# Miniprotein binders against b1l550, part 20

Target 1, 279 residues: b1l550
Amino acid sequence: MRLPEELLERARDIHSEAPSHRIKLDRVGSFGLKVPVEFKGFLLLAEADVWVSLPEGRRGVDLSRQVEAIYELSNPPKDPFSLCREAAISLLEKLNYADSSGVSIRFDAPLQDGESLKYYGVEISSIASDEIINKIRVEILGMTACPCTAELIRAYKSSEIAATHTQRSLGILEVSTKAEHPDPDKLASIIERAMSSPLRTYTKRPDEGGLVIRSLSNARLAEDVVREMIHLFLEEFGHLPEDTHILAAVRSMESVHMHDIYAERSFSLDEIRKEISSH

## First folded at step 16 (miniprotein)

Design ld16
Fold by ESMFold2, fold request of step 22:
Structure ld16 (fold): chain B 279 residues (1-279), chain A 83 residues (1-83)
Amino acid sequence: as target 1 above (279 residues)
Amino acid sequence: SWKKVRIKFTFDPEEREEVLEFLKRLAKELREKYGLTTLIYQEDGTIRIFVKGDPEAVDKFIEEVLKELEERGVKYTVEVVVI
């Protein structure tokens, strides 16, 4: 059923009215949109959120124009970074009353794992407000081996046992910068290299043994995984603007406990450089 | 009651960073003065400014930006597109 077009001449434009409570809103948008993206030769299903600011004098957002902005750009599929940035700019251009706009795009990125693929989580954002601020969050699982238990077992005088508990640990790097988004594969690599060993989709027994031995030789506390992530990040991305903000974190699903262990550090590049140079 | 303009500036590469920072400060000053919305960014080696608001205010913004660049003595080319 389609209503007669002439009703548009008679109906109030509710969205353009002033609201009864004149309060600016920071983010008004459509969340959970499905869009295709092309990432390094793969066609992936992504989820997008789009939003704009709403001034105190405007009652509502033109939601159809908001959704239109990203869907027009998503076909044919393109790389998610271009889509994210271009859609944020388009939102600000299309919605006259907005003084800022934003787009987030989430997808699972493929990563080569021998003859197989494994996946890690990526969320990117672009915020257009006077300037463009780009944010990326990468999450990838790795293996950690506890050095405390390893040392205790080594010190056990009557034992020849080399052992410790190992577990999955989720590494997180989140970067907010005025520069272009860092390459998510490089962020994922930093996280994996900070762990005791990577996780595999599958292994044969000799390879599995080697992986476990590697993890024991690289036993690391969750705290030291975070420190290593920061060290590796600075080596790779120390050139980013000084006001770039980073969060580095690990959530370790400790195999011998009923609970997870969490370690985190957030910093700006300016802040961390001063801290390191004082040592 | 709305005017929307894209401005594309090309500067010598050696001056681009300094001019970009100048334009950021100027754009902030003028958007507050005239009640405008602006976005400034780089693309394809050029500096882009998007500005929107009241038509007279948008025109004044463009005029003042060009005036300040001329007074600064910066060599540039400019393309202005109304959208």
Scores: ipSAE 0.640, ipTM 0.896, lowest interface PAE 1.6, mean pLDDT 91
Fold by ESMFold2, fold request of step 22:
Structure ld16 (fold): chain B 279 residues (1-279), chain A 83 residues (1-83)
Amino acid sequence: as target 1 above (279 residues)
Amino acid sequence: SWKKVRIKFTFDPEEREEVLEFLKRLAKELREKYGLTTLIYQEDGTIRIFVKGDPEAVDKFIEEVLKELEERGVKYTVEVVVI
């Protein structure tokens, strides 16, 4: 049922009123939208959040305009980075009262794994406020092999057993920068190379044996993985603006424990360079 | 009452980054002075500025940006679109 348009002339415009409590809100928007994106030849159904700032003098935001802004840009489907950036700009242009806008887009990225596929998590965002700030978070699972247990077993069975516990570890890189979003495949590669070995969708027994031997040969603490991720990140992305902010983290689902282990470091590029050059 | 304007600047490539940093500082100063919302970014080798706010304030922003670029002696082309 559609109500008569004439009612708009008689009804109060609730959204444009002043609120009872005059408090600016940082993010008001629609979260969990489904949008199509085209990523490296794949057509994916991504999840998007859109928002704007709301000044202390305005009671509500025009939510339908927010939704329209991203959907009109998502047809035909385009790469998620362009969609994210363009939608953030469009929101700021369309919603007059807002002094900032933002868009996030989340999807599982396909990655070739021999003759098969695997995936990793990607969340990108673009914030339009004076300038555009781009953020990307990549999460990918790898395998870690504990060096402490490996050393104890070597000492106990020095000639017979090369063994330790192995487990899935979730590696995380999050980058906030004024430059374009870093390539998520490169971030995922950095995380995987920092692990004891990558995970595979499947392996035949000879390949599985090789994977396990590789992991034992590259035994690493969660702390080691985080430091290696930072080292590799600086090698590949040290050219980004100095105020670029990075979070590197590992959550390791330790196979011999009831709980996980977590290691994390956040830094700006200028901060970490000063820290490294002081040694 | 309010006005929205897109500005597109094309500068020589070798000067673009230096001019961008200048425009960022200028836009911040003028935004605060006139109570405007601005967004500055690069796209397709051009520098884009979006500005919105009170119509007279928006006009002054544009006038002062162009004046400062002329005084700096930078070669450029400009397109100004009211949206």
Scores: ipSAE 0.670, ipTM 0.906, lowest interface PAE 1.4, mean pLDDT 91
Fold by OpenDDE base, fold request of step 22:
Structure ld16 (fold): chain B 279 residues (1-279), chain A 83 residues (1-83)
Amino acid sequence: as target 1 above (279 residues)
Amino acid sequence: SWKKVRIKFTFDPEEREEVLEFLKRLAKELREKYGLTTLIYQEDGTIRIFVKGDPEAVDKFIEEVLKELEERGVKYTVEVVVI
């Protein structure tokens, strides 16, 4: 049922009214939209958030225009990097009162593992505020082996390869830059290489044994994983602008405890280079 | 009323980085001066500026940007589109 046009003309535009409290809002929008994207030859249904700033003198945002902006750009489906950037710009162009806009797109990215697939979590964002800031967050599971327990067992029982507890660990790299979005597959690879071993969707017996032996021979603390992620990131992405901001983190789902171990470091490229050069 | 303008610049690739940094500083200054919203970004080897606000202020912004580029002797092609 559509309301008669005559009744709509009599209705106040609530969104354009002055608010009771004149306070600027940083982000107002629609969260949890579903949009199709094309990624690595796959059509994926992604979750999207769209928002703009709201000035102190305006009661509300025209949410319909925001939703229209992202869906107009989503047909036909395109890569999520272009979609984020173009939608952020379109939001800023369409909503007169907004001085900033942003888009975030989240999905599970396919990653080839022999004849099977594994995956990583990815969130791609673009923010339009004087300039475009591109953000990407990658999360992928790996395996860690504890070096502390390995040392205790080695001290108790003389062995070349000491048994230790192993667990799944979630590695996280978040990058915010004025350059183009870093390649998410490269970020996922950095995280996997920073752990004791990657996870495999399918293992044959020789492969499974080799994977575990590798983990035991490459035992790493959560702290070691974060430091290795930073090291590998600098080798691959050291060419990014100096004001590029990075979060490197790991959440280890420790198999001997009911709780997780968490470690992180946030830094800009200029800050971390100064730190490393001082040692 | 609001005026919205897209500006697309094409510069010599050798000068593009220096000109971009100049335009970022200039746009910031003019935005603050005239109470405008601006966005600067690179796409397809071009520098793009989006500006919106009061029609007279937007026109002054465009005039000042073009004037400053001319005074610096920068060679460019420009496309200006009102949206």
Scores: ipSAE 0.645, ipTM 0.887, lowest interface PAE 0.7, mean pLDDT 93
Fold by OpenDDE base, fold request of step 22:
Structure ld16 (fold): chain B 279 residues (1-279), chain A 83 residues (1-83)
Amino acid sequence: as target 1 above (279 residues)
Amino acid sequence: SWKKVRIKFTFDPEEREEVLEFLKRLAKELREKYGLTTLIYQEDGTIRIFVKGDPEAVDKFIEEVLKELEERGVKYTVEVVVI
């Protein structure tokens, strides 16, 4: 049912009214939209958030225009990086009163694992505020083996390969930069290489045994994993602008405890280079 | 009323980084001076500026940007589109 146009002329534009309190809002938008994206030859249904700023003198945002902006750009489906950036720019262009805009797109990214697939979580964001800031967050599961328990068992049994507890650990890399979005597959690879071993979607008996033995021979604390992630990140992405911000983190689902172990480091490229050079 | 303008600059690749930093500083100064919203970014080997606000202020912004580039002797091509 469409309301007659004549009735629309009589209705107040609530969004353009003065608010009861003259306060600027940083982000107003629609969260949890579903948009199609093309990624690595896959057509994926991604979750998207879109927002703009709202000045102190305006009661509300034209939410319909925000939604239209991203859907216009999502047909035909395109890569999520371009969609994110272009949509952020489009929002700023379409919403006159906004001085900033942003878009976030989330999905599970496919990753080849032999003849099957594994995946990692990815969130791609772009913020238009005087400049464009691109943000990417990658989360992927790996396996860790505890070196402390291994040392205790070694001391007890004098074995070269000591048994130890193993667990799933979630590695996280979040990068914010004025450059193009970093390659999420490379970020996922860094996280996997920083762990005791990667996870496998399927394991045959020989492969499963080898995976576990590899983990035991490469036992790492959660702290070791974070430090290794940072090291590998600097090797691969050290060319990014110095004002690039990074969060490296691990959440280890410790199999001997009911709780998780968490470790993180937040830094800029400039800051971490100075820290390393001082040693 | 709002005026919205897209500016697309093409510079020599060797000078593009230096010019970008200059334009970022200039845009910051001018948007503060005139109460404008600006966005500067690179795409397809070009530098792009989006500016919106009061029509007279937008026009002054464009004039000052072009003047400053000329004074620096920077070679460029420019496309200006009102949207």
Scores: ipSAE 0.663, ipTM 0.894, lowest interface PAE 0.7, mean pLDDT 93
Fold by OpenDDE base, look of step 16:
Structure ld16 (fold): chain B 279 residues (1-279), chain A 83 residues (1-83)
Amino acid sequence: as target 1 above (279 residues)
Amino acid sequence: SWKKVRIKFTFDPEEREEVLEFLKRLAKELREKYGLTTLIYQEDGTIRIFVKGDPEAVDKFIEEVLKELEERGVKYTVEVVVI
């Protein structure tokens, strides 16, 4: 059912009215939209959030215009980085009263693993205020082996390859920069390389055994993983602007405990370079 | 009434970074002075400024930006589009 357009002449524009309380809002928008994106040759249905700021003198945001802005840009499907950036700019241009805008796009990114697929989680964001800030968050699972338990068992049994508990660990890299979004595949690779071993979707018996042995020979604390992630990140992405902000984190789903172990470091590139150079 | 303008600058690649930092500072000053919304970004080797607000304020913003660039002796091409 569609209401007659002539009724619009009789209706107040509620969104343009003064609010009862004159308070600016930072983010008002539509969350959980589904938009098609093209990524590495895959057509994916991504989840998207779109928002703008709302001044103190305006009651509401034109939500329909926000939705139109992102869907106009999503047809035909394009890469999520361009979509995110262009949509953020478009929102700021289309909504007169907004002094800032933002877009976030989330999906599982495919990663080839032999004849099968792995994946990592990715969230791409762009915020348009005075400048454009691009943000990317990558999450991928790996495997860690505990060096502490390995040392205890080695001391007890005098084994060359000490048994230890292993677990899945989620590695996280979040990067905020005025530059273009960093390559998510490279970020995922950094996280995997920082773990004791990667995970595999498909394993045969010899492959599985080898994976575990590799993990045991490369036992790492959650703290080790984070430090290694930072190290590898600096090697690959040290060319980014100095004001680039990074969060490196790991959540280890410990197999001997009911709880997880978490470690993180937040830093800017200039800050961490000074820290490393001082040692 | 609202006026919206896209400004596209093309600079010499060797001066682009310095000019960008200058324009960022200038845009910040002018948007505060005139109560405007501005966005500055790079795309396809060009510097782009979006500005919106009161029509007279927007015009003053553009005039001052161009004046300051001229005073600095920066060589550039500019495209101004009202949207």
Scores: ipSAE 0.729, ipTM 0.912, lowest interface PAE 0.6, mean pLDDT 92

Design ld16
Fold by ESMFold2, look of step 20:
Structure ld16 (fold): chain B 279 residues (1-279), chain A 83 residues (1-83)
Amino acid sequence: as target 1 above (279 residues)
Amino acid sequence: SWKKVRIKFTFDPEEREEVLEFLKRLAKELREKYGLTTLIYQEDGTIRIFVKGDPEAVDKFIEEVLKELEERGVKYTVEVVVI
């Protein structure tokens, strides 16, 4: 059933009216859209948010035009970074009254894990206003081994035990930059290399033993995992613009406690370079 | 009433980054002066500017950008598309 087009001439255009309260809104959009993306040969179902700014003189946003902007670009499916950037530009072009637009795309990225696959979390954004700001957040689980307990056990008189507690830790890198989005696989690799050991989809007993031995050999405090992530990030991505902002964090699900520990550092490349050079 | 324009500039590669920074500053100044929305970015070795707003203001923006580039003596190719 389709209603007659002639009704548009008789009905008020509510969205184009001025609101009773003239207040600018920063983000008005459609959130939780399902979009297909092609990532490294995989066709994935991603979740997207799209938005624009809304000036104080306009009552509502044209939501159908927002949805149209991203879905027109999703067929056929393409890489999520191009989709994200192009959709943000398209939103700003399509919605006359907006002075900024943004797109976020979230998906689980596949990663080779021996003969199997594992996945890590990716969320990318592109925000268009006077320039394009690209943001990427990567989250991946790894294993940490506590060096404090390891040292106590080593020092224990008459002990033949080489041991410590190990736990899952969630590593996080978030980057906001005017350059292109960093490669999420490289960010995930940085996080995993900073951990005591990567996690595996599955292991057989000999492989599991090796994984645990590796973690014991690389025991690290959550604080030092964050520091190592920053060090490795600077080696790989120190070339990014100096106003690039980074958040590096670890949430460790400590196996001997009922609670987690958390460590994080936010910085710009300019800030961290000055800090390191002062020592 | 709205006018929307895509501008594509091609500059010599060795000048592109310096000209980009110049265009960013100019676009910011003109955007504020004329009440426009602008977006500037690079794509495929070109500098892209999207501008929208009042038709007269958009025309003045384009005119002044081209004038400043000519006065700067930069070699360039330009394509202007009204959308």
Scores: ipSAE 0.659, ipTM 0.903, lowest interface PAE 1.5, mean pLDDT 91
Fold by OpenDDE base, fold request of step 22:
Structure ld16 (fold): chain B 279 residues (1-279), chain A 83 residues (1-83)
Amino acid sequence: as target 1 above (279 residues)
Amino acid sequence: SWKKVRIKFTFDPEEREEVLEFLKRLAKELREKYGLTTLIYQEDGTIRIFVKGDPEAVDKFIEEVLKELEERGVKYTVEVVVI
C-alpha cells in the first residue's frame, strides 16, 4: 500500500522539528548496511556504517538520504578506500545541517596462502570533519608459543627445541591518519611477522611440522608481539604524518587458560619517536 | 538559505604541502569567524575545499582565501563550483 500524496503533504516533518532536549549528537546514521566493493580483483559484499552529526536544534536525521548517498557511489562497485572517502564527503555535502560525517566499511580481505586463500579482517573508515581522517583496522590470526613454559620444560628435559603451549593469537593494527589509508596487506604482513608463526589454511605433513618448529623456535609473549608489531610498523610506515595515531594490540587465546591474554599500546608517531630517542 | 561551494586548487607540487598547511589554518580561522562548515583535503594532486553555510558568509570565505593566497604570492589555478 502506498500512502496517498495528499496525506504525505499534511504530515509534519518530524525530523526538522525542535527536539525536546537541545543536545548535539556526534553520530546518527545507518549501521549494518551491505554494499558491494571491489578489492584485489574480488567482488565482495561488505558491511557498511554511515553517519552524520546532528545539531542541537534538529530532532532527527534524514536517514534515507544517507543510505542513498553510499549506494549511489557503490554502483558500479569500486575499491573500499575510495568508497569510504567519497561517501563521507557526499554525506557532508548532501546533509545541510551536518558539520561532520563518516563511513566505515568492514569485510574479510582475501590473502593468498599457497594455492588456497586465508583472510584477515579489515575495517576501512573515513571521517569528514574540517579535514578527512582515514582510519584502517586490520585483524589477523597468527600463532604464538609461550617462552616461559618453554624455559621451564627446557630446564626439566634439556631440549634444544622445548615443548610449550601454543595458541591462536589475534593481532590488531589500527591506524588513524590524515594521509591515505595504509596498505592493509602490509599491515597484515607486519602482524604475521610479529608472531611466532603465521597460520595456514592447509598443511602437508612437512609444512605442518615446519610451522610448529618455527613457532617453538620463535617463542614470544603477547607483549613481545606488540613490541615487534610497533617496530615493524615504524620501519614500513614511519613516513606517515607525525600526528598519525596507532593502536597495536594482541589478544592471545592462551591454551592453558580459559581467558585471553591481552596487550596493547596506543601512540602517535611523534610520541613514539620521542620515546625511542630518549633511550 | 544554504550555499554550497567546491573549490579546487592546483598548485606547484613543490609548494603544495606548505600551502595545504596554510589553507588548513586559514580555513579553521574563517570557519569560526563566519560560522561555516568546511572540509579541506588533497586529492589527485589538487587541494580541495568544500564550504557550506550562509550565502554571504560563504562568499566572504572564498574572497578571503583568495586574497590571502595572493598576498603570499602563490601561483595557482582555481575552479569554483556552486552545488
Scores: ipSAE 0.663, ipTM 0.893, lowest interface PAE 0.7, mean pLDDT 93
Fold by ESMFold2, fold request of step 22:
Structure ld16 (fold): chain B 279 residues (1-279), chain A 83 residues (1-83)
Amino acid sequence: as target 1 above (279 residues)
Amino acid sequence: SWKKVRIKFTFDPEEREEVLEFLKRLAKELREKYGLTTLIYQEDGTIRIFVKGDPEAVDKFIEEVLKELEERGVKYTVEVVVI
C-alpha cells in the first residue's frame, strides 16, 4: 500500500519546524545500517552509522535522505574507505541545514593465515566539517608471554628453562588524521609484530610448539607492547600530518588473574617527536 | 532559498599544498563573514570546495575566492558547478 502523494500538501512538515527547546545537536542520524562493502577481494557485510549536525532552529533531520545517501553509494559494493568518505560528503550536500556530517563503518577484516583465514576488527569514520577528518581503529588479538615470571623461573632452576604464563592480548591502534585512512592491514601487522607472537587459526603440533617457543623467547609486558606499537607506527606512518592523533593500547587477558591488564598512550605526531628527541 | 556550489581548482603541483593552506584560511574567514557552510578537500590532484547557503552570500564567497587567487598571482584553472 502506498499513500497518496497529495497528502504531502496537507500534512505538517514536522521536521522543518522550530523545536520547543532551541538547542543544537552534534550528531543526529541513523545507526546500525547494514551495508555491503568490498575489502581486498572480499565481499563483507558491514555496519554503518550516518549522521549530520542539527542547528538549534530545526526540529528534526530528514532521516530517509541520510539512509538514501549511503545506500545509493553502496550498490554495487565498493571499498569501505571510499564509501565512508563519499557518503560523508554526500550527506553534507543533501541536508541543507547541516554544517557537518559523518559516517562510521565497522567490519571484521579477513587476513591470510597460511592456507586459512583469520580476522581483525576495523572501524573507520569520515567527518566532513570544514575539512575531512578520517579516523580508523584496528583491533587484533595476539599472544603475550610475561617476562617477569619467565625470569623468576629461570633464576629458580640455575639453567635456562622457558616457562611463564601466556595469554591472549587485544592490541588497539586508533588514528585520526586529515590524510587518507591508513591501511588497516598495516596497522594490524604493527600490532601483531609488537606482541610476543601472533595467533593462528590452527597449527599442527610441531608448528604449535614453534609458536609457543617464539612467544617465550619474545616475552613482553603490556607496556612493552604499547611502546613497540608506537615505535613501529612511527616507522611506517611518521609521514602523516603533524596534528595526526594516535591511540595505542593493549588489553591483556592475563591467564593468572581474574581481571584484564590495560596500557595505553595517546599522542599527536608533533608531541611524540618532541618527547623522543628530548631523551 | 539555498544555493549549493561545487568548485574544482587545478594548480601547478609544486604550488598545490601552499595554495591549499591559503584557501583553508580564506574559506574559514569567508564562511564566518557570510554565514556559509564550506568543505575543502583534495581529490584526484585537485582542490575541491563545496559551499552552501544564501544565494547572494554564496556568490560573494566565489567572487572573493577568485579575487584573492588573482591578487596572489597564482596560475590556476577553475570549474564551478551549481547543484
Scores: ipSAE 0.637, ipTM 0.895, lowest interface PAE 1.6, mean pLDDT 91

